# VH-VL binders against p38822r5to271, part 2

Target 1, 267 residues: p38822r5to271
Amino acid sequence: LSIGNEIKDSFKETHKWVQNNLKWLKDIEQFYRERAKLEKDYSERLSRLSAEYFNKKSSTSVPISVGDTPTTTPGSIEAAGVVAWNEILSQTDMISKDHDQLSTDFENHVANQLSGLFTKLDMTLSKINGFNNDMVNKKDNIYHELEKAKKDYDEACSTMEMARNRYTKASNDRNKKKLDEKEMEMNKCKNEYLIKINQANRTKDKYYFQDVPEVLDLLQDVNEAKTLFLNDLWLKAASVENDLGANVSKRLQAANSVVKQNKPSLN

## First folded at step 1 (VH-VL)

Design b7 (framework fv_becotatug)
Fold by ESMFold2-Fast, scan of step 1:
Structure b7 (fold): chain C 267 residues (1-267), chain A 121 residues (1-121), chain B 107 residues (1-107)
Amino acid sequence: as target 1 above (267 residues)
Amino acid sequence: QVQLQESGPGLVKPSETLSLTCTVSGGSLSSYYVHWVRQAPGKGLEWLGVIFYSGNTDYNTPFTSRLTISVDTSKNQFSLKLSSVTAADTAVYYCARHDSYELLDYAFDIWGQGTLVTVSS
Amino acid sequence: EIVLTQSPDFQSVTPKEKVTITCRASQSIYSSIHWYQQKPDQSPKLLIKYASQPFSGIPSRFSGSGSGTDFTLTINSLEAEDAATYYCHQSYDLPLTFGQGTKLEIK
């Protein structure tokens, strides 16, 4: 997918955009780390609460009597109520553990995975930037070599032209030998210059019509990979939260079943 | 339009020197480089070497010890000499040019008609 | 040396079919690939230079594409006169090298 902007600025603009999108992964990671901490804090506090109230309850019944005859023993009602209360406290402790599991899942299966994704994509982005810099440097170096070869050729042409002029004015063996020498020097410089023109033309064509589009496509691939993996991690986060909801529902159903069986009878 | 034409003996004995000439017509020798390419019967194209305007040459590695390419500006001719020939040197030999000012990429825009050289005793 | 590998080696085709010939270089040669057509008992003829630039006078049905290591010559609608052997040629570095050739026959 190519960006329809000026070639000179296209890489810089797209690179910044992708870099900013990757930075957003760090904010999402931090959210889940803080969310996990809240779940851990809740779990610890809920577990302490259930333990505290478990320790407060009495397991003994107190008989009540009037005169010489026993009137009422409330133990049967208390026994049924105690069983129901114990189940409520037990399931509350299980709910605290379910929240502890969610905290662990957010850390291990969401936040740590987001951190890994960022590191991998950031490293890839850095390599793409390095590749772009290498291509720009290669282009610049070849143009410098071309300029040097051109200067050498121009100087050799000038020297040969001067020798030719001398030979034209005085056609003798000495001037002919000097002309031949300068002509050979010029031809050496000409060949080097032509080779450098070919290299520069190939590098220029490849840079603008292959390398730049390719690095832009690589930048877009990084952003696409970010989106695909981020969506997968969001689905994973939703899945572990859904598991919490299902587990809490199960805990409360277990407590309610025991409570519904609590039909105290005094006779 | 520039034309290239190869000429030379069609038969050469083993161990002798194969000598071919490429004659240029319709243009100046200073405006291009000449390459030699051969093709064995039923096989593909094989690059042999090139001569630049400077007289400098470059030869394909299997031929460096046996091959000489030269230019005679007075006759408007390029020459190829391949020494110590064997039956493996039986091929059609082509001269081809690249335009040093127009085609800079060494594409061969004009080819000679080719000359078949058979190495046989 | 840069080695050029063509595919297919041989293909029998009917007129008006679209034909593609590929050339793979053993290393990156950028766009320094040229395509030639050789008919029986004739010298090669330049078709496409620098991967995608048609040479003067070449019919528009011939086109070239590719860069780096993978190159393609396409004949958009084959004519009977296109029965020939096709060669790719790299000019990126000396020694210059050719592919092994692709022979097209008309059925």
Scores: ipSAE 0.000, ipTM 0.350, lowest interface PAE 20.2, mean pLDDT 80

Design b8 (framework fv_becotatug)
Fold by ESMFold2-Fast, scan of step 1:
Structure b8 (fold): chain C 267 residues (1-267), chain A 124 residues (1-124), chain B 107 residues (1-107)
Amino acid sequence: as target 1 above (267 residues)
Amino acid sequence: QVQLQESGPGLVKPSETLSLTCTVSGGSISSHYVHWVRQAPGKGLEWLGVIYYTGSTDYNTPFTSRLTISVDTSKNQFSLKLSSVTAADTAVYYCARETYYDFWSGDSNWFDPWGQGTLVTVSS
Amino acid sequence: EIVLTQSPDFQSVTPKEKVTITCRASQSIGSEIHWYQQKPDQSPKLLIKYASQSFSGIPSRFSGSGSGTDFTLTINSLEAEDAATYYCHQSSTYPFTFGQGTKLEIK
């Protein structure tokens, strides 16, 4: 039937479109995983840098002499400038930890969530496809059974008419018995054919007016769920990145406060 | 689409048995009647007999004592044996399928298709 | 047995002429009569089934009529390719029988 082919094409096209949209989630996931790695690398390198310079600073602590005699144990009297430098290094280490947190947030609250979303929606899409295949197979099976029943009935009718022809040409007990046998066989095939016609009509109506609309609605639901969850995840990604910006600003403000106390012009 | 093809010896000696085979291709012989018809040179068509796929036969009266028609469903073949042949049995021999009842058309009893025919000459 | 008698045995005809072949049965056969065309060195070919029913692929100029004992095959406008021998065949009772044949020759 032409209607059946048009409906089948619609499901295939819609299913492929939804499937491609789900694959796009994997590309978005990969982006955030690579973004997280960049933040992690930056964090590790920045932390090492601050630690390296903190160690250099510590090694400059030397005994100070009053006159020509040492008066204190190995340890420096830290000048205001050294205090400011210590604060800059400390806040740099904190910034590295803020980037480490962003990396972790991208992995745990964005990338892993996208992966989970894909898996759940892909499973749902597979179930919908399986349901559609079952319905199509059931419809095709019933139509094949109908075709077979029609063929069996046609053959039984042919056989019966041949027996009738034989009996008409040679009217004897043998030919009459054969005719009766073939007539019974024909009636059996007729009843089976009528049953299959009824089954095929009911299956056809259910398929076109109930099952196909339902599977198309389910495909739409998958795509809508994808869109809603993806929007939520993008908002989450923006939120954790905004948090990094706010934290870095706080770190730099703390460092500036200490630095201002070190300069004579700022007192 | 269904085709019939006769085969057998083209020359038979008087008093011997004529044996012909009709091979059906392009379809099953199940639920079919197959007829044998002959045509003497320059003469009309003469019906010899019929066989149903189950082996049931009916022969034209002049041939009942000499004619045997058989079927081999495994080979899709019908065979004709005519014993004690004479010069009067010289003819082109045809096999023909009786078109059986089609539920949708209601038609039966005409001959279609026919084989191409095979000439059998009875001479010493 | 049922005897089928055709008329005429032979007819020489001009192209485009209307031709009528008759077949008479010795007893009633209803409509169980079929018509075949046989060209030289060829097997017979079905033209008309059940007295009046056409067969697919057969030109519309061929038609059949009759019931009971009297049957006719008509060719409304004869063509050169219609030169052949025509046979009627009854399938009403065994033995099946054929008419003696009608040979059509084109002038």
Scores: ipSAE 0.000, ipTM 0.345, lowest interface PAE 23.1, mean pLDDT 81

Design b9 (framework fv_becotatug)
Fold by ESMFold2-Fast, scan of step 1:
Structure b9 (fold): chain C 267 residues (1-267), chain A 123 residues (1-123), chain B 107 residues (1-107)
Amino acid sequence: as target 1 above (267 residues)
Amino acid sequence: QVQLQESGPGLVKPSETLSLTCTVSGGSISGYYVHWVRQAPGKGLEWLGVIWYSGSTDYNTPFTSRLTISVDTSKNQFSLKLSSVTAADTAVYYCAREDSSGYGLEYYYMDVWGQGTLVTVSS
Amino acid sequence: EIVLTQSPDFQSVTPKEKVTITCRASQSIGSAIHWYQQKPDQSPKLLIKYASQSLSGIPSRFSGSGSGTDFTLTINSLEAEDAATYYCQQGYSLPYTFGQGTKLEIK
């Protein structure tokens, strides 16, 4: 094949490769949306569980008796256990809120940002494709005009040569007048052809040395932008998930501190 | 449709005049240029001259003094006479038509050729 | 006079091979080159007119190109029947002149 066909194939292959890479962003987006739903479901279930046991526990208060007289005051051991249990349920509810926050962060700061990135890059890719199509169409149109001008010039040359030979064989005023007419017609066609050659050469040079490299650079820029923004979003996703881990650890440490207060001192 | 046929003696003595006839069949000769072209054995084509059916002629410069081409419209014939022949004039002689679309010729190539006639100049 | 020089003078070719014959004019002649095929013991046959114009009855494997001083006759896929001598002729001005001829032989 010609070099022009190889360049056209290169754009098609690179465009397809970039387009396929952008589709990968949608898979990553969907992962974080499903991950967010799991966190939201866990949050709702955990909050409901802690609320149920808070309500259940308040209805099971145990009366404490000293002698024959009942009292409504729990013993110190039962009171301490109740305080520890209430703290565990409270921190469990806080953990559910931490998971709700993670769900929201995955939706708003990861999945929605991936969606926006895809839309922006897809739009840019479409503009690049449109530019390439416009460039190819302009080149093809100029070459079509050149071909037409060459045909017109060749036909005018042929006609003039016929008139010239006719005049050479039979020199008379009629043949001279026809020769002069055809020479003028040929010169007009020659000038149009030369103009079209010049236009075609300028279009060819711009196409191969400016436009094609520009389009290929733009396709590469789209892929590089995708990679840079995707890396930033992965770092953000890891950051919000790490924040959950730290917060959960903090919640559990608070609960443990209350429980530890009930441990008898070592003698 | 239109055919050209050369005829004449196949042997001519040195210093004599070579005389050939080209007969046109399948149509009128009016409106045609007829060319004479020769080819020495094993050599290329050499243009000799041309005649318009009205009698106007043009000859290749090496032959101007020896060559005469004429037309006889009553017989549908063109003739070639080459005087003072030598062994160098031994060749196959062709007549060939240049197509025409009326006054003011449209073609400058030979589209219909005769079969050719060999003329040997010897003794 | 306008001198036409052909290249090559002779070529031995294999069937189905692509063959190109060139004709160079001593001065610019536009497109006024015509190509003839001559088989042994036969009259010349017009093959291509005005450098590139094909004729009815001529196989499509024959084509011509060029303008000005340089002209080419191309046979895209040589057949055994194409063994012949090929001549270019200029119709630009009188006297008409022919190239020296290119002889094609089949191996």
Scores: ipSAE 0.000, ipTM 0.340, lowest interface PAE 26.6, mean pLDDT 79

Design n1 (framework fv_nezutatug)
Fold by ESMFold2-Fast, scan of step 1:
Structure n1 (fold): chain C 267 residues (1-267), chain A 123 residues (1-123), chain B 107 residues (1-107)
Amino acid sequence: as target 1 above (267 residues)
Amino acid sequence: QVQLQESGPGLVKPSQTLSLTCTVSGYSITSGYYWHWIRQHPGKGLEWIGSIYHSGSTDYNPSLKSLVTISADTSKNQFSLKLSSVTAADTAVYYCARDEGYSGYDLYGMDVWGQGTTVTVSS
Amino acid sequence: DIQMTQSPSSVSASVGDRVTITCKASQDISSWVAWYQQKPGKAPEPLIYAASSLQSGVPSRFSGSGSGTDFTLTISSLQPEDFATYYCQQANSFPYTFGQGTKLEIK
């Protein structure tokens, strides 16, 4: 393998690897968008359930009278169970809102951030690819100039060779002068060719030992940035989901507190 | 993957003509600028014998000019060396080489060499 | 004929050393110098062409410099595989001529 083909394969393979890693971000984004939708659906159903039973409770709440005269105003002999039931339904509605918040957080602080990360990194990857293409084109242009200089030198050598053959067949002043002229032109083309060889070698050295390592480092930077930001988003996703757990725990604790307060035997 | 391979007799008698052939593979000899013959006497340095230009024109080391002939057979992709009236002093390893090719970095030097063939001149 | 004279004829060095070999032409040859490495029993391998241009596949520790009549081959950090005989060659005019060689030996 030529060194150029090996390096070209390395860039293409690394670029494709990074590109595939960026595509994985879209799968993670889609997961959190679908997860958010599940939470939204759950919150809506739970809210409707609590509202339905709140309405049923209201329709069955009636004042109770003892004997011929009512001794109780509405609420003064309210059963402790009614107060506890009201709190359970209220906290259930709050739990539904907590799940709605989680849905919103997954969309705004996880899925949308993953989408933004993908867009930024994909744009950076495109710029790196453009830079690599520019460097390849510059190298190709220099080698084209070298090829032209070699062709010019080869033609000058051929012309000098013809002049030398004429001089060897007829060693006269005219043929000697023409040989000398063609030898000078050949040496001029040789010097131009040397200049182009040096220019091509400098371009080659810069490309293979500076530019290519730089673009490979930039590709690695894109993947590292992906990993670092993705890790932050993993932590954010865990944090908002943990917040749900803490909030649900508080809701249930509030309900239990009301139940215990109205039935001291449960304390 | 350009390869050059020397071939010819390993033993030549004094006063006879040494004939060696260089077979080129992976590259056309008509695309090369110069094709060279070089030799190396036992324990000594390198000596340029001569070259053939792609046009068929030849250049020889002045010390050997009356004794050496280089020719090319483009149909077989080969070039050959004939050294007449050999003596024990012509005992050497003989190499063929390409002077230049296009790759930017393989120009103006003998960039591809054959492995060499040992020639002993003895009775 | 252009005479190429190498210096030194022999040098002893250790792995990791910086080694320089010089080559002097009897007349101005511009930049038309090539350098070759030859290991015992092997054909010469090209290292440098046009005085300073590195042959493809040759390690970057090899470098060439010079113009006119004075040329130098440098090995920046000698490796075990570098112990060999080195030759300079002028490509300015026919006959092509080689230096007498510099043998690089392990110290």
Scores: ipSAE 0.000, ipTM 0.358, lowest interface PAE 21.6, mean pLDDT 80

Design n10 (framework fv_nezutatug)
Fold by ESMFold2-Fast, scan of step 1:
Structure n10 (fold): chain C 267 residues (1-267), chain A 121 residues (1-121), chain B 107 residues (1-107)
Amino acid sequence: as target 1 above (267 residues)
Amino acid sequence: QVQLQESGPGLVKPSQTLSLTCTVSGFSISSGYYWHWIRQHPGKGLEWIGSIYYSGTTDYNPSLKSLVTISADTSKNQFSLKLSSVTAADTAVYYCARDSPYSYGDFMDVWGQGTTVTVSS
Amino acid sequence: DIQMTQSPSSVSASVGDRVTITCKASQGISHYVAWYQQKPGKAPEPLIYAASTLQSGVPSRFSGSGSGTDFTLTISSLQPEDFATYYCQQAHSLPWTFGQGTKLEIK
């Protein structure tokens, strides 16, 4: 019936909608994996830069200059400038470590969690689809049995009618016995048909009033779980990124503090 | 040479606002450090309350919600804690501390001696 | 929030002993761990930051190790002044959280 067709379309459409929403998690996961790789690359390049300049320093070839005319003050400016430069390089290496930590956090606490969420919800969605398919198959099987029982009953009725016509035409013991046998067979087929009608009606009622609402509720639960856990993961992503901002700020202020301490009369 | 000293009332009544001040000597609070408030309940461990950067940027422990406010006064070289609607659960020793600029993340390298606050009627 | 769990809650030791205190984070925190020493009636004193770096002035008998979720503080040869309560702190994610403390007692 029309209601049955509408319900069939509803499940298919809702399932596809939820499936598409779950696929969106894979796009979000890929974003954070690519974002993490950018942080990792930046970290490695910045660490290498810091190490390279530490190596130049260890070769005892670090220049100390004042303005456009380089000058040196033995035993004073050299020591102060080297200390400040060492701190700048050290804090630069710390900043590279901060970015490496963000990369690791994006992979372990965001991307891997998104991957796990997708796998879990996709498995649940597959189970719901399987349950729906089982219900459709059960309904189809009962309806097939119903059609077969109806056909058997219709054929038995036809056979009985033929036997009745023969008895009416020639009223003898043989024809009467055949009519009685065919009437008994028809009654057997009628009883089987009635049983199948009852089974079909119960299966239909359960399907439309219990099973379909339940599978639609389960589909909504999957989508709601996706939304709740995704929101938690977005908050986690924001939190680890905020930590990077705070840490980098501290690194830069630490470098500034050393520079100011080595030049008390400077701003 | 850097010293931190807490000051404020030792007794606060329930539902009132607790106000504490940390005075920093031998070092400028505008020097690019973070400044923290930490408390310790009787017989328990340490709980971080919040921190401030001299520019006014603050971070607070979410468990204390909107009840906490930290502010800085660079002209007096002080930073302060206000905790509103206090209860007996806020009875603790309150410490102020400086964040080390040389650590990975927050490491409190200089601490005040602590001030005991009792919340009682 | 990141939970920091210390083990043991208390330990009795003699001068000269090697003592190890463990701290476990509920999630990976890389190297963002600090250790503090607190004596009765006094403020905590910094010992170690970045899991293994000694604070200036801290005796070399103190050492820290670990990364990720498992961290240890080791005192290689206990001195009388080392009997105190020790706390670990994670500095990876806000809010900053401390372990429950390990009380180091004489004998």
Scores: ipSAE 0.000, ipTM 0.351, lowest interface PAE 24.3, mean pLDDT 80

